VH-VL binders against q9fz32. Designs and how they scored, part 25

Target 1, 221 residues: q9fz32
Amino acid sequence: MALYCRDTLIIIFQKLTVADLARASCVCKVWNSVATEDDLVVSAFTAPWRIKELVGRPASVSFWRDNGIWKFAISHRICRGDSVTSLAVKYAVQVMDIKRLNNMMSDHGIYSRDRLLIPISNPEILANTTCYVELDKYAKREVAVLYLEGAPKREQPVPGTNQQSNLSADGKRRLIESLRRSMQVDDGTALYYLAIAEGDPRSALSEFSADLRWERQAGLN
Short names: E, the ipSAE of ESMFold2; O, the ipSAE of OpenDDE; V2, 0.75 times the mean of E and O plus 0.25 times the DockQ between their complexes.

## First folded at step 10 (VH-VL; framework fv_ogalvibart)

Design t2 (at its last look DockQ between E and O 0.28; V2 from the best seeds 0.00; counts 0 for: pae E 4.5 > 2)
Fold by ESMFold2, look of step 14:
Structure t2 (fold): chain C 221 residues (1-221), chain A 124 residues (1-124), chain B 107 residues (1-107)
Amino acid sequence: as target 1 above (221 residues)
Amino acid sequence: QVQLVESGGGVVQPGRSLRLSCAASGFTFSDYDMHWVRQAPGKGLEWVAVIWYDGYDKYYADSVTGRFTISRDNSKNTLYLQMNSLRAEDTAVYYCARELGYSSDWYEGYMDVWGQGTLVTVSS
Amino acid sequence: DIQMTQSPSTLSASVGDRVTITCRASQSIRSWLAWFQQKPGKAPKLLIYKASSLESGVPSRFSGSGSGTEFTLTISSLQPDDFATYYCQQYDSYPLTFGQGTKVEIK
């Protein structure tokens, strides 16, 4: 019958979604062989998001079963001054989704890693891009990652690049608003702690928390 | 045995301050995000605040923002809630709760263990 | 902020009845919903997380379903120990929010 001919199945399966392709792969050996063909699977996986290219081969065939937006992420290079709060503002995402995607618990904060996965709030960012299939150590799953700066080379950080980056006026205001929310203080207090931390919001929050702890400790003792 | 025990509740006049404590035992306190949740007498539950495991990230309900401060001392396995500028509407039983982060292949973030609660009454 | 609305506010039922409680979110919370049971004078107890996953030690007569904006807690055969108040809670995003509660009473 024609439905067991490989060429005919390829033509039919090229139109299927990842869900329908997965169902087709369970029908029989011939359908399984065609429905699991790399070109067909990659095309079905990438088409809804209009991704140009998907680089890399996942270790698990289950990777292809679902291509929901949570399968994709931005790989953000962590810089001095970054916090979960500031990155949530920068990428217009919820802090809890950053927390969930990266399995944040007892991981010694974001500065213990080179990169942080950022959820995709606007799927249009994926259109006409190259995504890389990677097993993320912290997410503990294979993720199709987007590098906004292009795929990174394997290179070491250069010495002397740990100075606080200068922020634009809009960047400074956004940072102050984020810091004010995190510390629950007025703008003047937020500016004070940011100044003593030389513009590093994570250090500013740490110093504020330490000062608050010592004040309560002294008042109780 | 996982246990959370709140203390520091009492009767206080409007405009004054009060500090609640929550003592944790039976688990590695520094691995968990912690919450305060309150319940006015005869009313439902209202989330108040969360502090993440290392004490850095904190988030508050709008009703308490600018007045309450959540904090923790991981060396003493203790969660705190500093409540300033108290109002009659803050009268409630205050619970501390532990957030379970891992329950599947994902970080989940739901509250799995609760304390017994401590009553705060704000009246003149 | 995401508002959570439960219905009914009060439900009368007999032992052995099938009980359903609904919870509606003001916007999609995907599946980030938990169900809690609370008895008078006691702290809340977690029953269901991620809309449908049963917490360890919770009887299998409890089940949850739904996604997006509408969710249901079902007790397949009500037992004497199940007369309590039930709360849904979204944990999709801060601030976390609870429904107003559903009291299940003996008829």
Scores: ipSAE 0.301, ipTM 0.708, lowest interface PAE 4.5, mean pLDDT 82
Fold by OpenDDE, look of step 10:
Structure t2 (fold): chain C 221 residues (1-221), chain A 124 residues (1-124), chain B 107 residues (1-107)
Amino acid sequence: as target 1 above (221 residues)
Amino acid sequence: QVQLVESGGGVVQPGRSLRLSCAASGFTFSDYDMHWVRQAPGKGLEWVAVIWYDGYDKYYADSVTGRFTISRDNSKNTLYLQMNSLRAEDTAVYYCARELGYSSDWYEGYMDVWGQGTLVTVSS
Amino acid sequence: DIQMTQSPSTLSASVGDRVTITCRASQSIRSWLAWFQQKPGKAPKLLIYKASSLESGVPSRFSGSGSGTEFTLTISSLQPDDFATYYCQQYDSYPLTFGQGTKVEIK
């Protein structure tokens, strides 16, 4: 009888891991109703890491099923002079982990991005912090993001708004530089492809690749 | 067909320089990180260097740091390895290898395609 | 640097035999392990990636298992074409490192 009392269940479930809550949610309707409570799930998710607050909610419940350290990342705003190597050193993480987390592939160079997610090497950094649940467009996953310099400025593009980020003049320059490096062309050529791609760097790269293929087929190279 | 063809190997004296090339075909070269791996005669495989797809990031084995330079020309679909201050221990077959980064929507990064290699012999 | 240790260094087997090769990493490499086959005078050929994923075109008699620091390559039924040297490789972090190799030879 005691196990049907909501208050008793809450007390018990507060001690459960996220995985155990998930299992509990499958027992019966009453258990499900308690085990799926947002506050309880959030608490279970954050407790192992001693996170003070989790801001935002994931779109998928699957987010909660994995509360490993890899679920968390530091948001690093890319500055002039930054490299993956320098960031790896700065944050004492492996270069490959940065690369994997951010899916650093040919379509996006470091300078085409506003930020990089940095994997967490030391879980203690999460203690007594506020983490933000975000869908990162490059990582292509929901991540609990730690901002070391304070709360994210509201202007962070909400995932899904195709806001053609009015890349600041600086952002455009960075993008051009990134494309130039990726394409191994001059600034003029990079700008040309970016223009025909309507500002989409992926499309620009695709067009460039297509042209290169054509040139090869035509024996022009 | 995806293919990598190494060239530039030969016999050189210690202290000399040699430049290897790897010609890529059958795939979009600029989309892939590229590696050099070497194998001394009768020995195992040793990773030498990697250059990322954009040519910006490079990493080397300690044994070649400061002496070797990896580079690429995406317009020519060619990977290079400039080897300076060559030593006897640099004698090996040098392979270029493609790193497959893309697996669905995730980066994995394993070497899936190798060239046939080019022999570099450093001898007095 | 992450050290990769293979065992055994040499393995004598007959056609039809089940063959097992072990690779140990000096530290956890999670699942970032590949297996390569190399025949004399030839380039290495990828067999397994991500510890257990079979590369396209590789016979199903090859399988990989393991995570963390211990990994295994298994050939369920050795074929004449399988006599070669096998290498494990970690690609968890730079520098990339290989095991010393396991030579599978005819008994």
Scores: ipSAE 0.782, ipTM 0.926, lowest interface PAE 0.6, mean pLDDT 90
ESMFold2, look of step 10: ipSAE 0.006; ipTM 0.520
ESMFold2 (binder alone), look of step 10: mean pLDDT 92; pTM 0.937
ESMFold2 (binder alone), look of step 14: mean pLDDT 91; pTM 0.934
OpenDDE, look of step 14: ipSAE 0.360; ipTM 0.718

Design t3 (at its last look DockQ between E and O 0.18; V2 from the best seeds 0.00; counts 0 for: pae E 6.2 > 2, placed apart)
Fold by ESMFold2, look of step 10:
Structure t3 (fold): chain C 221 residues (1-221), chain A 124 residues (1-124), chain B 107 residues (1-107)
Amino acid sequence: as target 1 above (221 residues)
Amino acid sequence: QVQLVESGGGVVQPGRSLRLSCAASGFTFSDYGMHWVRQAPGKGLEWVAVIWYDGYDKYYADSVTGRFTISRDNSKNTLYLQMNSLRAEDTAVYYCARELGYSSDWYSDYMDVWGQGTLVTVSS
Amino acid sequence: DIQMTQSPSTLSASVGDRVTITCRASQSIRSWLAWFQQKPGKAPKLLIYKASSLESGVPSRFSGSGSGTEFTLTISSLQPDDFATYYCQQYDSYPLTFGQGTKVEIK
């Protein structure tokens, strides 16, 4: 009885490490549902490092199952005169660690990039910071990055505005869940508005808002 | 399925040269760093060399530096080890091995898939 | 070069025994250690990476622990298929180095 109550499981699971949360997700469907809940997973991922906020979501759920220091990096904006050696000295890290993290190759040296990932030598630098989950195109890895100069303005994704729905099954699920939370409705209602909006969440919200205003005007609310 | 097959081993005299090949199949070869590891008869494992996935960065064990050259041809899915100035202590089974591919784990210089090995015997 | 020292060199055990193998590094390798199993005439097989992460398809009776300079491979209940030689390998720094091996034999 208590082992299957969602509220009780949330209380128990919010105290678990990422490793224990992953183990709990394998027990049964109810435990899997709770143990993979986004807020619990993010909290377990960030708590050991005292990170204030983690922005963005990885494409792979396996990203969350290991939160060692190697999942984090400083995103350094490359300036005139930078070299891998000078940055290794500046950040007190090994040259080879920078090269491994960035998949450094001679034909892709630092001058072909705007930013370089720097390994974390002192985990305390993560405390009370905002980190961003990014897929780094040179490293070809999902990494939680820290910007020491403050977050750059990141270009927002424009999902499905001018194309067929090319989302994976996971991408479609995340879209539906995001829309459901925003409108505070069940899955069926979210799917309905998403369908009439041709997969565009902003259009779906607009249609919902218009329908809600009509219901208020008509006294149906 | 993922497979690595070494070839080119044999018996050679000291001071001679030999080239080993490793044919890869079942995965995108150019996404992976590749290693050579050897094992002398009745002895433990010894790492020999690594070449990163695009063929530029190479690293060698001290015992083979200046004598062995690792290379790859990504268009043929083949890894090579050119072994010059061979010595008796180079006698071993030579394994090629694939490191972990691109992932969120960027410390990946351990080997997840190994070939069957090819024997090199250096004797007078 | 980082020297890896395994202990013991040979270990005699019975089916069902708990087996512990130790690997010591000459300097800190953080958590960058892998464990391999090798049977006679066969290539090594990866068991554990990052000191404690179990490779896919490896039985849960295998576990790893440690960081820095001292690491442990544990087999919680030895099975007949586990009689083999085990190697640790550091991958913190080039050149990569292996321990000398631990042979687990039937007592």
Scores: ipSAE 0.089, ipTM 0.586, lowest interface PAE 6.2, mean pLDDT 82
Fold by OpenDDE, look of step 10:
Structure t3 (fold): chain C 221 residues (1-221), chain A 124 residues (1-124), chain B 107 residues (1-107)
Amino acid sequence: as target 1 above (221 residues)
Amino acid sequence: QVQLVESGGGVVQPGRSLRLSCAASGFTFSDYGMHWVRQAPGKGLEWVAVIWYDGYDKYYADSVTGRFTISRDNSKNTLYLQMNSLRAEDTAVYYCARELGYSSDWYSDYMDVWGQGTLVTVSS
Amino acid sequence: DIQMTQSPSTLSASVGDRVTITCRASQSIRSWLAWFQQKPGKAPKLLIYKASSLESGVPSRFSGSGSGTEFTLTISSLQPDDFATYYCQQYDSYPLTFGQGTKVEIK
């Protein structure tokens, strides 16, 4: 009976990791209602990093499932004289890590961009900071972004633009077909992953891959 | 089924040009980086080039820089390798390979799918 | 360029044997290492990525370990289908580089 009391659940769930909250959300409707509360999820996400505040919300719930250090990045506005190499030195990261994060292969690609995301090597930099959830158009993913020089200017893309709403019925069909082919699964499975990813195909693929890895590790395949 | 099929290989004289193609099917081609890797007869594997998903960024091995050009047509689900000024040492089976990069942790960029390869022989 | 060195170049083993192949990098590549299997006349097949992650569809008898500069591929119990050449490959930085290969043959 005690486990159905909302207040009791809140107290307990405040101690849970994001992963545990996700599992708890699958137990029953009551648990789901508490485990999916925005404040609890955000708190669980930020707590391991001692982040002071998380501004914005992701478009996909899958964002919360992965709270590794790679979920975070520093926003660096590109200045004259900057190169990927110079930035790597400046932030004490590897050139290749910068390139991977930003989906760039050539160093000269930096000149066509306004900013680069810089991977974080030292998680302590996140302590007592404000991070902003953003969809970066180059990284093609949602990232918790740290601004070292202050809050982003209003021109930054507003997190939470539900790209799902703008797909035509035909577009949705094509997307599902694409996912089905890419995952090598049936339509039902593709739809399932797309649903849990809240319409983000990349997130859907990521979730699918994660599940496959888990199944392999568990000896289920 | 995810599949890559190389074509365009053959016998050519030194100094000539050849264009290889790799037809992709069974996946969203435009979402993946693509590689060319070659293998000389009886030898090991040698990376040749990579092109990013949007076709903008490219990188080459030093051995082919200035002579080979990697490109792609995402509308045709096809990867290309234009080989100019061919040399005897370019003789190899040429494989195209897909780079898997959908992971949110940007640490999972590896070549997971390969074609059957196409043989290029450069001989006088 | 990062040099990848495999050992041994050739390995003779029997079915059921535990087989271990080593790959060394000239510098740290962290965990950015893949293992491939290649049979004669066939394309390479991915076995392991990120040093220790098993690719989908690959038998569990294959495992990878290591980080930094030293890596190992292990076949816990060699099967008839496992006689092939194995390659390690680093993808830490460009140019991507492969080991010279290890041929696993029947004893």
Scores: ipSAE 0.021, ipTM 0.566, lowest interface PAE 5.9, mean pLDDT 86
ESMFold2 (binder alone), look of step 10: mean pLDDT 92; pTM 0.940

Design t4 (at its last look DockQ between E and O 0.06; V2 from the best seeds 0.00; counts 0 for: pae E 15.9 > 2, placed apart)
Fold by OpenDDE, look of step 10:
Structure t4 (fold): chain C 221 residues (1-221), chain A 124 residues (1-124), chain B 107 residues (1-107)
Amino acid sequence: as target 1 above (221 residues)
Amino acid sequence: QVQLVESGGGVVQPGRSLRLSCAASGFTFSDYGMHWVRQAPGKGLEWVAVIWYDGYDKYYADSVTGRFTISRDNSKNTLYLQMNSLRAEDTAVYYCARETGYSSDWYEGYMDVWGQGTLVTVSS
Amino acid sequence: DIQMTQSPSTLSASVGDRVTITCRASQSIRSWLAWFQQKPGKAPKLLIYDASSLESGVPSRFSGSGSGTEFTLTISSLQPDDFATYYCQQYDSYPLTFGQGTKVEIK
């Protein structure tokens, strides 16, 4: 009889792991109703990491089932002088892990982005912090994001706005510099290829490479 | 040899349920994300769902959201698709496909290996 | 959702011909595009990934180019084994979407 009392169940379920809550939710309707309560699930999710607060909710319930360290990432706002290598050193993670998490194919991708997600190597960094559940556009997954410098400015990426157009003046400059270096051309040429590529650095490089190939074939170089 | 083999297809009435399986071999199944893709007779390809290597992260096409459930058993090297509330428009050959990548990698992968497909026919 | 539009829908060609298929995305997908070949009654086969990378085991007569919104699959010299339907697919964002297909048939 005691196991059917909602209050008793809540007390018991507050001590359960996310995995145990999931199992409990399959026992009966009553257990399901309690085990799926948002507060219990959030608490069970955050407790192993000693997270103070979790802001936001995932679109999928499956998000809660995986509370591994890989569910979490640091939001790093890209600053002048940042490289994937420098960030790897800064956060004591592997370059490849950063690239993989952010789906980066080249080092040039860093300049087209406002932030990078940094994988977390030390779980202690999560203790007594606020994490934000976000669907990251580049990572293509829901991530619990840690902001080290404060709450994310609600710049909700307007889903439809080519984030490339909203590059800060500094971001644009970095992008141009990167392209210039990669193409070994002047700023004007880099800008030209960026423009024809509608702001996509990969496309710009591809176009440039195509032109070089054409010039070689034409005997112009 | 890397191989995917779908099974569980058949003829079902509208509103019924069907469970598809995809058996993987020749690679470390638990390291890869897996997809379901379907193709209606004489039509093009339609993405249905994806499940990450760990079995937790899942995404669905709008057309199947709330009705289909993708899952996996890494101990059995098997991918599943539970299809509920089936409709005539769900009639298709269903393919499982492997996404390139590594365990714990959230990399933009592509579908490099496909099964032979299994036919699901929903008809009254 | 990102719409993928292929052209042409059908292409008649002869062995030895140079064949070009185009794929257009409704928005930029950068280089996250794959090309697949499908023969009747068979599963799709990956040809090109990341817009221009040739999959292992695929003949060098196949090539991909493009970025952003415009992409091209080229068969430099069509072989008898190349008569099939070809699909482009974006994996820039979910939901993943395919082009409607291009059927390459014998002239």
Scores: ipSAE 0.005, ipTM 0.520, lowest interface PAE 11.3, mean pLDDT 86
Fold by ESMFold2, look of step 10:
Structure t4 (fold): chain C 221 residues (1-221), chain A 124 residues (1-124), chain B 107 residues (1-107)
Amino acid sequence: as target 1 above (221 residues)
Amino acid sequence: QVQLVESGGGVVQPGRSLRLSCAASGFTFSDYGMHWVRQAPGKGLEWVAVIWYDGYDKYYADSVTGRFTISRDNSKNTLYLQMNSLRAEDTAVYYCARETGYSSDWYEGYMDVWGQGTLVTVSS
Amino acid sequence: DIQMTQSPSTLSASVGDRVTITCRASQSIRSWLAWFQQKPGKAPKLLIYDASSLESGVPSRFSGSGSGTEFTLTISSLQPDDFATYYCQQYDSYPLTFGQGTKVEIK
C-alpha cells in the first residue's frame, strides 16, 4: 500500500495544516515518523504566514499544534515614556490584548521588564521575516517572536551591567539549571551555550536549537 | 536566617473584613515577589495572590478577585493581605511565601521560603 | 485555569522502598513544575523546581522528571523522614495551581 511508503507520505503531508499533521501523527508508527519530522512540522507551522525562517526549538511538542496569530508577537524594547496605552496606539492593538499576551494585570509594572510582547494586528508583517522561538518568563509561554529592528544582538558581558551582574551565586546556579533542564543537556553543555551567548539564556537556547537543527538535518544524533 | 512571620489571623463573621501582615527578615525584601497561599483545614494548598517586588503588578486567584487586595510596604519589609467580604469558604491557614526570583530579568512562579501561617476562621 | 491531578492520593510504603508520585496537567506546562513536601502542622518545603532540578539541601534520593503534561517525583530509597504529603505546582501561567496532594504513609 502506497500510504505506508515514506516518500509518498512526505509528498502528501507537505500539503497538510498543522492540525492535520497532528492527527496524522496518531495513525501508526510510519505516519507518526513522517508527520513529526522537523522540516514538515516547521513548514506547516510557518507556511500560512509566509514566514521565511523560524529560529529555535520549543521545549514542548504541543507548541507546533496551534499556529494561530496569537502564537506570534513583536518584541518591543521598553524605553522611557512608554506606557501600555502608548504602545497600544503605536502598534494599533488594544491595551487588553497587550496585557493578556504578557500576563499583566496592571500598567504600573511595565518598567520592571526590558521588553513587552506586542500582539500582531496585521499578519502580513510576518511575511518574509525571521521569527525566534522564545520562552518569555513574564508571559510564561513559548512564543514566536519578531524583532522589527533586526535579530537580537550578541554583546560582550560588561561587569556591573544588568545582564548577568545582578545575579547572585544562587541566581546564576538556578539559571544554569533552568537551561540544563530546558535543553535536556548536561551541566557542561549548558555552560558552553550560555558562554557563547554572552550570559543571555534566551540566546543560549537559540544557539542550542540551531545546532540541534543542523544535527537533525545531517542525520547526526 | 531568612524568616517570614504572618500575623492578623482570627475569628471573624461572614461579610466582615480582616487584614493579614507578613514580616520579612534576613533578605532584601524589595528584590522579591511575594505570595499568599492558603490551606483550608484538612485540604490541599490554594494559591491566593502575588505581588511583584516593586508593588505594582498583582495577580489573584478567581476565588478572591474583587474581595482581596495584596499590598506591600518595602520600607517596613511587610506584605499585607486585605480580605473583604469574607465567606465561610475563606476559612484557612494563610501562608506568606517568597518567590525565588532575584534578578529583575527573571521571575519564577514558585516559592522557596514560607512562613508558618496564620489561621483565619470565618463563622457565623 | 490549568488543573493539576496527582496520583495516587495515598501511597503506603516501607522504609527503603522506591516510590513514585505522578502529576498530570490539563494542558502543557512545559517544564514549569515544582514539587513540595508538607508535614502535619508545618509549612510546605520546596524539593524540586523546573520539573527535575533539586533544591539546595534536599537529599539526592529525591528526583523529578517529565515535561509537557506528565511529571513524576521519585524517592529512590524511602527514609523515615520522607513520610509526608507531597504537592506538585505549575507555574506556566497564572493562576498558579497545585495538585490535590499525595500522602505517603507507613505500610
Scores: ipSAE 0.000, ipTM 0.430, lowest interface PAE 15.9, mean pLDDT 79
ESMFold2 (binder alone), look of step 10: mean pLDDT 92; pTM 0.939

